VH-VL binders against GCN5-related N-acetyltransferase 10, chloroplastic (GNAT10). Designs and how they scored, part 27

Target 1, 215 residues: GCN5-related N-acetyltransferase 10, chloroplastic (GNAT10), of Arabidopsis thaliana (Mouse-ear cress) (q9c7g6)
Amino acid sequence: CASTESLTSLTQNNAAEIELKYLVSQHGWDVRRLNRDDEDEIRRVSLVQAEAFHIPLALFDDFFFMFFQAEVLSALLYKLKNSPPDRYACLVAEQTSETETLSSSSVVGVVDVTAQTESSVLRYFPGVEEYLYVSGLAVSKSQRRKKMASTLLKACDVLCYLWGFKLLALRAYEDDAAARNLYSNAGYSVVETDPLWTSTWIGRKRRVLMSKRFS
Key: E = the ipSAE of ESMFold2; O = the ipSAE of OpenDDE; V2 = 0.75 times the mean of E and O plus 0.25 times the DockQ between their complexes.

## First folded at step 19 (VH-VL; framework fv_trastuzumab)

Design y5 (from y2 with light chain S53Y; at its last look DockQ between E and O 0.64; V2 from the best seeds 0.67)
Fold by OpenDDE, look of step 19:
Structure y5 (fold): chain C 215 residues (1-215), chain A 119 residues (1-119), chain B 107 residues (1-107)
Amino acid sequence: as target 1 above (215 residues)
Amino acid sequence: EVQLVESGGGLVQPGGSLRLSCAASGFTFSDYYIHWVRQAPGKGLEWVAYIDPDSGYTDYADSVKGRFTISADTSKNTAYLQMNSLRAEDTAVYYCAREWDLPEAFDIWGQGTLVTVSS
Amino acid sequence: DIQMTQSPSSLSASVGDRVTITCRASQSISSYLAWYQQKPGKAPKLLIYAASYLQSGVPSRFSGSRSGTDFTLTISSLQPEDFATYYCQQSWSTPYTFGQGTKVEIK
């Protein structure tokens, strides 16, 4: 029973932190906010993200990975500590448990949502003062299942609505056609592509700014 | 060629049972969701059920819940709809369709199979 | 359940006409809307996905747009092969639901 109740409760404007236990429950996945008080969960999330974005290096890969994970964890902790609850959320996807036994729900997917006011983005959207930035979409390699990414992205949409934002934005690498297609299929449109001259030899891959507007 | 082919439709009495099949070809069956959508004569489209052939996850419309069972055999690239306790209101052309993760749309449909529930 | 209210139920048009069909969702469904074309005795065919993206192989005269919970399918110049019934469908949540359909008939 995908509790349609969760979406109907979204219409009540009450600024009360509707601690919706789950933002989205579909297709066997439950998406919720990261528990800020659960250090183990935070570590798990950082690991999932680190694994997803780590570029394996042949030499000292383990060492580099450990440092990268530590950086990801530190950044996550910083955001959790310094961001208002209605301005930042780390969303986690877990498998829907049939049995009430709160078995240690393994985090399988993660996405970050952050309120932003970057002028370089807002210039494309007259009348919009702020937007939600979607980043860090990661799915555990061992648990890559269908509809997880879509469910996470849906949860971002729900959060956007709940927080009263009218714009979601994200950046994808230009050479990552799979990611760009994923986001396009989720309703994001290309806003801007980094200029060709930014592709300097020394390393920054061109990114594409994509957005989803809610009127 | 990517194709879905429905079979198993026919005439059945109220309270009877029927099993529909949806045979998939030309694509990796387990990568998609398989849906059943029905259309009563001269009416619109109604979603019935879907299955993830990989995980076995299923969901149903309330109108068929408890009476219909969707299943899949990945070894045969075939989805099934077991229909029990059939009612006159279940009379329809039954389509199977595939859905990708994203876009969440039905890009491939079968030709449909007619189910007629009549005394 | 999410209700999809489609309008009009039918319309008559001539070849070359601009045709517009609207679908309204009972709640926010973001961009999770598809449009289908169905000809008599045939299965539905996907035209538009994610509210505004054209399915591969579909003519460019078809387009989709979104404004909040309102969705529009536009045929810029109706062709003889476009006389059919059109349906919107939400995929935001199960149960997936369709609009009532719009029959486009020749004037």
Scores: ipSAE 0.768, ipTM 0.881, lowest interface PAE 0.8, mean pLDDT 90
Fold by ESMFold2, look of step 19:
Structure y5 (fold): chain C 215 residues (1-215), chain A 119 residues (1-119), chain B 107 residues (1-107)
Amino acid sequence: as target 1 above (215 residues)
Amino acid sequence: EVQLVESGGGLVQPGGSLRLSCAASGFTFSDYYIHWVRQAPGKGLEWVAYIDPDSGYTDYADSVKGRFTISADTSKNTAYLQMNSLRAEDTAVYYCAREWDLPEAFDIWGQGTLVTVSS
Amino acid sequence: DIQMTQSPSSLSASVGDRVTITCRASQSISSYLAWYQQKPGKAPKLLIYAASYLQSGVPSRFSGSRSGTDFTLTISSLQPEDFATYYCQQSWSTPYTFGQGTKVEIK
């Protein structure tokens, strides 16, 4: 038997160990945690996410993109500073290289993983007290290559094992067939679609909850 | 018509060399990984090697590392397996197969080509 | 390397029987497991991917499931054309590895 403090310390040590090493190195892709001490890397990650999720506007689009990118960066900085290392990770994918030097384009894929306890998810999984939520999966369009998204998703699986979670969950837009297929092919299953009444919100699309169990 | 066709198998003496070809058609060759999987007579399946034709990235089973080299020519939509220092235990039917990013399974296989290593 | 232990090595069953084949991974591989059918003189054919998803064109009597590191292929009602050898294959990491195979013989 161990105290709760001992178990917490061991968990934090495991999370710190993961920050220093590649979680997955396969198929020419290396996936690791974002280096929180590298301001240039944080900005590059925010750019990858902003480019992936920006909704272009016909007028003044460069202006609105600047503000969107600034909001993405601010959210990333907040999560990095305010989250325990075993309850949040920003994972980055980069191409394996033998002599590559760090450049502004070394990071070509990202995904966020956050520990959550929302009842809207847990009600479908008796005996599960918390889960890891996968969000913000983005791959640079100009440098998209095979197995990058799948390697990022495998790294989410690795964190799930290492942090001791039994469940991964995510949401995809109901009308995004490509995303739903990606997650299904990675072993996620549909649990439920957002209730019909949520589609009455201004500007909100319906989503499907998908999950992947680890026993 | 999506297909893979292997060629180049035959009889060779121990220590010899062969080059196998895997010709692809009906799909965008550079979008897929190309694998070689072999099956000794009456035995199970053994993964050998793969290549990403787009990036040139490769990986090999330990049993063949240093002796076999996989390569691809995207202008010909063909992958190759150069087999050097052949041994009797390399005797097998060699299949090529393709793999997509996800679902990470071999959905298309060639018919196989027989390699026999014998004195 | 990830070892895939498949059992049984062979079995005999009658048309209409429910058949199960198991495959155990030597470590966690998440859901990255495929099942193949191979008939004599032919290349393997993909049946199941991602542990439980049925490949297009495969009869619905085939199904796959996972419990931890244990994976099961089930044929709910064996048909004469199901005489073949079946292999599992992990795709969690290279080297990709196969089970030893299960030969299904129709009585």
Scores: ipSAE 0.597, ipTM 0.808, lowest interface PAE 2.0, mean pLDDT 84
ESMFold2 (binder alone), look of step 19: mean pLDDT 93; pTM 0.952

Design y6 (from w4 with light chain Q27S S93G; at its last look DockQ between E and O 0.55; V2 from the best seeds 0.70)
Fold by ESMFold2, look of step 19:
Structure y6 (fold): chain C 215 residues (1-215), chain A 119 residues (1-119), chain B 107 residues (1-107)
Amino acid sequence: as target 1 above (215 residues)
Amino acid sequence: EVQLVESGGGLVQPGGSLRLSCAASGFTFSDYYIHWVRQAPGKGLEWVAYIDPDSGYTYYADSVKGRFTISADTSKNTAYLQMNSLRAEDTAVYYCAREWDLPEAFDIWGQGTLVTVSS
Amino acid sequence: DIQMTQSPSSLSASVGDRVTITCRASSSISSYLAWYQQKPGKAPKLLIYAASSLQSGVPSRFSGSRSGTDFTLTISSLQPEDFATYYCQQSWGTPYTFGQGTKVEIK
């Protein structure tokens, strides 16, 4: 199907018709593609990602956080500029609302989805030429957080169907039991873990490759 | 120790009202969604409604929308189903059940309370 | 709404038999399917979640699988306590919906 073009076409409509492009609307959450023409939204997404993955320092932490956020923003802008629309999406979650004001403040969760062909994954899936890679799943602090991550993951499944892919893949840190349980409960299974010898290097964390098939 | 206990079932006339309670114990009530699922005598399971006790978000089956109202009192660890304008087709055992965010399945059920709507 | 079509509606089997119950979704639901067991006069009990994951405390003779929109519950060697009605339930879309049930009876 030409599912990617229909998503692009819907995002070019009037603001009143934006709801037609939501990938998932459930449990009070709406998940859609990042509005690449909204500079405030792009900045908010980079903040949500930076807050989720920043490792605080005891001194000068505000300075280091500003630098980290600038790097996150730069990477996001690069992907938006240089990726085909049917091979990359930044998905955003927001609370369901009829109010259209302050859209940049309404984004509370994000995830990246990228088409890839890396042999480190494909070697485990004979006959598969490419897959969608899920990365950067992050939620901001909010009073209501239930179903946000799960709704974002359902939207990844929807994108997989729309773009005609048969495989989703992601990596989680071995020691992050909450993330691994989240993905397992969403239907992902472990494919491979980093070799034990990689953990002998100080500061290196081991990861597990997880996948979800759609055949 | 984890349990849900329904109460408030009984016999009611068509057009009448009834309120069911679902009392929770042994777990953090506000962390779970609370659902009502009903089963007519000799029939299968039908989902009715749910509430997120933390945010107050609710969702209803079309068959009960506008007639039933689900609510929660987190200070009492109890969810409620207010049933108005009852019909004969609402006759069923009403179960409450909890759902964790994922895997989106009902891991704990109450034993049910019977609602009979007849003249 | 997503319709879940369960088959067979009933079956008769002997202790030790391999039993297979099928549930078909009217549209794609990914892996968002659960299986429940219900005995007469009792509440349903969760057996399988996420299509194939075994709930804690459920015997290993129960298993679940998926092929496209077809989902299967298998009991590898039927035991006397397994005579019950079985339901599937999808959680991909709202409202959540159940299959109509499969009654497993003693032969």
Scores: ipSAE 0.713, ipTM 0.869, lowest interface PAE 1.3, mean pLDDT 85
Fold by OpenDDE, look of step 19:
Structure y6 (fold): chain C 215 residues (1-215), chain A 119 residues (1-119), chain B 107 residues (1-107)
Amino acid sequence: as target 1 above (215 residues)
Amino acid sequence: EVQLVESGGGLVQPGGSLRLSCAASGFTFSDYYIHWVRQAPGKGLEWVAYIDPDSGYTYYADSVKGRFTISADTSKNTAYLQMNSLRAEDTAVYYCAREWDLPEAFDIWGQGTLVTVSS
Amino acid sequence: DIQMTQSPSSLSASVGDRVTITCRASSSISSYLAWYQQKPGKAPKLLIYAASSLQSGVPSRFSGSRSGTDFTLTISSLQPEDFATYYCQQSWGTPYTFGQGTKVEIK
């Protein structure tokens, strides 16, 4: 019941400050915006993202991880502080609590949504001036459950609609078939693949630009 | 071979009860959601309920809420639909189907089992 | 609940014809739409998922497209085995809902 009412109510009220408690509530998951005033939640989010994207090293792994987490946290804080509320959101997924007791909702999934105007992306979409960039999709290792990623991606679609954007874009690693398939199944299409020379010279993994258009 | 097999259908009187089974084979049962979809004779498809066999999470259509119970036994790779307080409008072929995380579509269906509610 | 309005309810076509079936969602469902084929006395078969992705093993003559809340299933050249009933289904919101179905009959 709660999920359909949230979408219908979203059509009538002005795009701005609809502090919807939850953007999506389905399949036992509630997805909402990160509370910018909750430092503990921000730290938890940074940890989930750091764990998801950290590459373990054999030596001094703990030190490198802590440093990486600090960087992730710093970047998150910067975005939260310097981005307008309708141009950036960190979305968090939590388990739907049956009991009204606000038990300390553990963040189990995270995704970032940022408004962008990058010309290298927009060149593929004539008439589009800006797009929402989806990044940092992370799921807690301890709480890997079904449809969490799907629910988070749905929440990105909801934000795209609420903020009046017509285009979502993301980048996935070319060698990450699982991620590419996930996004493809979520309705994203391949737009561009990084040139072959970018991987050889810079030592960076090739990425694939994917997009979802709402026309 | 990946397959779902429904069983338990039959004739029942109004107000009666029936339990359907959906036996899964050829895949990891706990990795999927299991759905029940029904089709009244000569009519379209109607979603009924689903379960996550791993977490036990369930959801029901309003038309069956409070009367039907979906459950799963992972040890048997079997989902169930307990139907109580059956009505004439519950007469249908009942299909079970699996749904992956993404795509959110039903890629495998059983052959269906007929439930007839009649006096 | 999200309603799926499917059209037409039935159509007659010949082998080789281009066939188009449409579903309109009552609200935005993004790309969370699937198409199924059902033959008499058989279970539905998945054709298209995520609005436009072809299911493995499905002939390339089937295609799906999206424009806003309008979804289209196209059969580029109808084959004898394609005479069946087709359904759209949304998975954006719970409860999941189906279109009313389109029966494709031989002319």
Scores: ipSAE 0.846, ipTM 0.918, lowest interface PAE 0.7, mean pLDDT 90
ESMFold2 (binder alone), look of step 19: mean pLDDT 93; pTM 0.949
ESMFold2, look of step 20: ipSAE 0.691; ipTM 0.859
ESMFold2 (binder alone), look of step 20: mean pLDDT 93; pTM 0.947
OpenDDE, look of step 20: ipSAE 0.818; ipTM 0.904

## First folded at step 20 (VH-VL; framework fv_trastuzumab)

Design z1 (from y1 with light chain A34N; at its last look DockQ between E and O 0.62; V2 from the best seeds 0.70)
Fold by ESMFold2, look of step 20:
Structure z1 (fold): chain C 215 residues (1-215), chain A 119 residues (1-119), chain B 107 residues (1-107)
Amino acid sequence: as target 1 above (215 residues)
Amino acid sequence: EVQLVESGGGLVQPGGSLRLSCAASGFTFSDYYIHWVRQAPGKGLEWVAYIDPDSGYTYYADSVKGRFTISADTSKNTAYLQMNSLRAEDTAVYYCAREWDLPEAFDIWGQGTLVTVSS
Amino acid sequence: DIQMTQSPSSLSASVGDRVTITCRASQSISSYLNWYQQKPGKAPKLLIYAASSLQSGVPSRFSGSRSGTDFTLTISSLQPEDFATYYCQQSWDTPYTFGQGTKVEIK
């Protein structure tokens, strides 16, 4: 039926436009969802993530970096294929170009946003059944420019509103003053710090849970 | 002592041009954004433009696009506002202000310089 | 552009009074709202950023809060140096915009 085909095409076109729509465009940065149909973009994102979180080794570092990047890429592909579109997003930042029909040639910043229900967070927020967790905020070291991280964080706020969540949460290492200051100035506040005894007994770095409410 | 000092204000006829300067001291100029904010006599504050001195990125309010140009000289720690095709509604005290990436607020302001466009 | 509406436009108060100024945004701006104080003939001074964070060197009698798109500046006990004009300003989206101001005068 021609009418059925017409309705289907209109719905499909609108959905495609929504998937590629910029969530935030400011300061020469455009932030949008990662295009899951663009294999080159997915690889570029995995590289940005791998470079930001790789712990370099004195010997054979190039070899181990290659395997680390492959693991990062595999995890990203898994999330993209197995998460509902309103419960996970990989957000990407790119430099604003003059034509919006052409994507910028480089992705230089990323952040993951995931709907979660972990009791380690929800214990502090009576009446909240789920929240958005911000993780993996990474900006390219070679192209680290002002406002990129802050624009990515504004995009997280936009998703929180669009998906109907009232709470954003994240964790930062206690000794990372730059990250804690960034999040504090973006409206996040400390909820809980890991106990001192877990750090000294287990030998792991202490983290702070930070949150931002929208109610 | 962290400080911004504006200069270059004065009386200008409609259609004329004027260049304002914002001299910075006491901080690393290229690490901050420099903004211009104006205040017409007896009225509130209006944001005008900003520049990132490090990258050269600029953004302008619609009311001044095409007429005003913001620039910076990092070797002199100075930002400039070139104002062309001036109109009566451009009459205001012009402040320069600095802003860090976050919290996206103006923590240091200059004393302001008066621009009067009349007759 | 995001419009910021302040109320009241002016008020009279005595030293020691609790003063409340309200600012409403025309759309959601998250926590990206700043408050400034301006005295006659002087530049504005930052008081509050990110809706509720107190700028360094600002007395603790100043506080900010948010409820939806409504933002409030509170002076818990007005002092002689607090007679000034107060402006809110959103930093959610460019162009940044200010409220029209609230003049706090001595009663």
Scores: ipSAE 0.671, ipTM 0.848, lowest interface PAE 1.6, mean pLDDT 84
Fold by OpenDDE, look of step 20:
Structure z1 (fold): chain C 215 residues (1-215), chain A 119 residues (1-119), chain B 107 residues (1-107)
Amino acid sequence: as target 1 above (215 residues)
Amino acid sequence: EVQLVESGGGLVQPGGSLRLSCAASGFTFSDYYIHWVRQAPGKGLEWVAYIDPDSGYTYYADSVKGRFTISADTSKNTAYLQMNSLRAEDTAVYYCAREWDLPEAFDIWGQGTLVTVSS
Amino acid sequence: DIQMTQSPSSLSASVGDRVTITCRASQSISSYLNWYQQKPGKAPKLLIYAASSLQSGVPSRFSGSRSGTDFTLTISSLQPEDFATYYCQQSWDTPYTFGQGTKVEIK
């Protein structure tokens, strides 16, 4: 009920960052913008993302993970500090408080949304000047519940609408069929695949550009 | 084979109660949401409720809220719909269906069970 | 609640005809729209999910498209087995809601 009433009030042009508490509230998940003033939340978010994208190494895995987490945190802090509020959002998913499950109001899902004007993407979309780039979709391993990813992606759609964008774009690894299918099922379409020669670099996996257009 | 099988339908008087069952087979029950959808005779489809068998999370249509209770027993791979305070307008074929996360569609349906509420 | 307005309520067509059914959402639902086919006395069958994705095992003559809040189911060449009632359904938000249905009858 809270999601529809909040959208109707947003039609008024007032530049006031309608701090909508939640962009989406569905299926026991609440999705909101990361609180920029909450250092603990920022650390939790960085951990969730680090866990999701970390490649386990056999030796010194903990050490490498710590470094990776620090990098993720640093990048997140940089984005939060240097990006205008209407051009960047880190979205976090948390369990709805009404859901009797004792799990602490902890961030369990994360996704980044960044306004971009990359010509390599825009070339496929005549008349579009900018797009929202979706990245860093991560769900906590300990709290992997159903529809979290869906809810996060819906929140991206909502944000796209609120900010007046007409295009969402993301990149998925070509060899990650699960991710590609997830995004496809969320309404994203394949636009381009990285050239084969990009895979010749040790450690670079080919990515697929996918997009979702709003008319 | 992936299958859902509804049971428990029948004739009941207004104000009465009935419990429907949806038995699942051929898939991991806890990985899916289970929905109830009903269809009154000669009418369209109406969503009723769903449950996440894993978490126990439930949601209901306003038309049945407070009267119907959806539940699941993962040990039996079965979902239930307890219907209380039944009304004539609740007369319908009741379908259970499964939903995966994305694409958020009902890809498997049971055959349905008829509930008739009549004096 | 999100209202799904489906049109037409019924249509008559011949085998081989192109059939188009439309569904309009009362608000933005992005691509979270599904299409179902239901034959008399049978449960609904998923045809299209995510507005335009064809369900596995569904013939390619079925297709879905989106334009804003308008969605279209198209049968490129109607077959005898396609005479049925079709429903759109939004999965954007709860409660999930269906269109009123479109009965495709033989001319």
Scores: ipSAE 0.778, ipTM 0.886, lowest interface PAE 0.8, mean pLDDT 89
ESMFold2 (binder alone), look of step 20: mean pLDDT 93; pTM 0.947

Design z2 (from y1 with heavy chain W100Y; at its last look DockQ between E and O 0.57; V2 from the best seeds 0.70)
Fold by OpenDDE, look of step 20:
Structure z2 (fold): chain C 215 residues (1-215), chain A 119 residues (1-119), chain B 107 residues (1-107)
Amino acid sequence: as target 1 above (215 residues)
Amino acid sequence: EVQLVESGGGLVQPGGSLRLSCAASGFTFSDYYIHWVRQAPGKGLEWVAYIDPDSGYTYYADSVKGRFTISADTSKNTAYLQMNSLRAEDTAVYYCAREYDLPEAFDIWGQGTLVTVSS
Amino acid sequence: DIQMTQSPSSLSASVGDRVTITCRASQSISSYLAWYQQKPGKAPKLLIYAASSLQSGVPSRFSGSRSGTDFTLTISSLQPEDFATYYCQQSWDTPYTFGQGTKVEIK
């Protein structure tokens, strides 16, 4: 239950980093913003994302994974350092302390939220000047469903509201039916699919732009 | 066939206890949340509780908190609702239903079992 | 708790009519809303999930829409088998809550 009390205090205009401790607390999960000062947490987050998006290679997979993780970490650090607090958030899901069943207090889910003004997206939404871009949704392999994705996506909705945005957008790979269905089930709608000619580039998979609008 | 089957309903006196069962078949029991929803005669639907059979995580409506206990036996693909300190207002048809991660909706329901609390 | 205010409580309609049922949430629930149909003596049946997604096997005459905290279930052309009670349900937060229900009766 996101304590309604914490949301009422947020109505005051002060751009103060209302570090709401938790954006969402449901189903045994707490979702909060990544602690920018916690290097270990940042590393854990990068690992979770790297594991989720890594493509295994047969030879030297561990080596390639390490490099990939380093890249993910570097990108994360860059975003954390160079993005205003009200324009970027890495959200992390952790087990609620009251939940005795899971021993791991570790970060088990991650999602990035970035404020964007990309015209290629905004062209579909007259009157909208900016949107929150959802990316990097990752769940630890050690965890089952546990409504993690739902909770993370709800947290994105909450953040959208708190920051005063009216539009969430994301991209899913066209060939990833599971991801597309997940987002659809979360209330996202297909806006556009990448042109067919974009698939002619070696290694570039077609993506589908999906959005969730708040009125 | 995917199915939920409730049992254990009956007549009980106020202050009494009853245990309901929800037997699942045709799907991986541990992959779903199991919910209890009740409906008083001629009334609407009221959510009661849910359990994650895999983790054992539970949540209860305030109306039943402290009196009802939801549990699950994954070896039997069965969820239970232990109801203690029953009251007249607990009289209802009790349904069990399943829920997956997304969408957060109840796609499969049992047929329901009637619980009557009366003197 | 999130309150779901459903309206109307009952309506009379004829076969072929367009029927609209509304549900308003007391707070933002995003798209985390489902619609159910219940016939007398039967368990509820899922019709719509995620505010506007049609459940598999449900006829296309059923549709859901959202505007802020207002949700609408529409039956484009009422069929004889559609006379039932309908419920909205939010899954944004626990406890899950239902609307009061709308009974659709034959005129």
Scores: ipSAE 0.785, ipTM 0.891, lowest interface PAE 0.8, mean pLDDT 89
Fold by ESMFold2, look of step 20:
Structure z2 (fold): chain C 215 residues (1-215), chain A 119 residues (1-119), chain B 107 residues (1-107)
Amino acid sequence: as target 1 above (215 residues)
Amino acid sequence: EVQLVESGGGLVQPGGSLRLSCAASGFTFSDYYIHWVRQAPGKGLEWVAYIDPDSGYTYYADSVKGRFTISADTSKNTAYLQMNSLRAEDTAVYYCAREYDLPEAFDIWGQGTLVTVSS
Amino acid sequence: DIQMTQSPSSLSASVGDRVTITCRASQSISSYLAWYQQKPGKAPKLLIYAASSLQSGVPSRFSGSRSGTDFTLTISSLQPEDFATYYCQQSWDTPYTFGQGTKVEIK
């Protein structure tokens, strides 16, 4: 009896404990979970995500950026409020400080990790019932430095171990050689490429599904 | 051609100092981490320290902290290892090696320079 | 610090043999492992990175694999030029650490 209660307690405590502590600290980067009680940090994260994925327009771009950022912020708030703590995390990267006087505005990189069961992925992995999906990897334009993205990816691996998942998955654009090299060098392998017709008809770039197995 | 060339090794007494140089050519120096890895005679490889020449970030093995200092001069495409308070156990061939952000492996190594610490 | 334990410490094999070298990490290191070849009096040479990716210019008879914390370097058909000492190295966390090496001798 003590073993089952001990395991349950450790699992619950470990998830909460991980939310409050650094998952990876190396190369001058600290990666942790987003502090959901810090509204300034949540807004900073939404800005980093919005800046990374916003498609600039020639006219009225400032207005459309504000709208896009509001959408990103809304999605982030929804996930933070409605996701179980062991099935979703927004990971944030910040520079290692010589002092702890830095504000929540010190966040310079982000990535989302979400437990999923989509058949578009699972059909390639017989016997796997769920996986962690890595998305929204973004680094602040003004503060790009070596190892920022790679430390965020290591933190995804840490969550995979802590939450007991055996598969990480993500998608990268087929023609983005830098992103594909980053993921390949982090141990991800190509699984499937979008059909060619999606590129020519929809105006959408083709993506590749990449995965990393842990068992 | 891509290469690293070490220099500055030699014989030194315990407590002495040496400065090793690692001259880089054929690649963008500031894009890579520069590491020092040493190998005592007849022994395996031991990581010593690295520097990111772009940001100046450094990290040291516990065995050399406080005694060794790694630095870089991007205008000369050269990294340095200042070794102070040398001990007999520091006797080794010292290699410099480069590491890209990923795959976090050393794809280019220098030829090595021998440091002998003996009374 | 993460300890990397290689086995065997040495082996002797004939040309054409399949050779397997194992490296075990003291904790999970994901895929952050490299394999190096070192010939006497020379610097190490990268063979495998990210546990299983073959470095440019390395013959395809070399391969790497991972099962949990156990990593394997395989030479599918040993050649005379493969006489060397082989090292694994983890890059999951600093300080980076090496296995103690495996000496491969050709009979």
Scores: ipSAE 0.689, ipTM 0.860, lowest interface PAE 1.4, mean pLDDT 85
ESMFold2 (binder alone), look of step 20: mean pLDDT 93; pTM 0.948

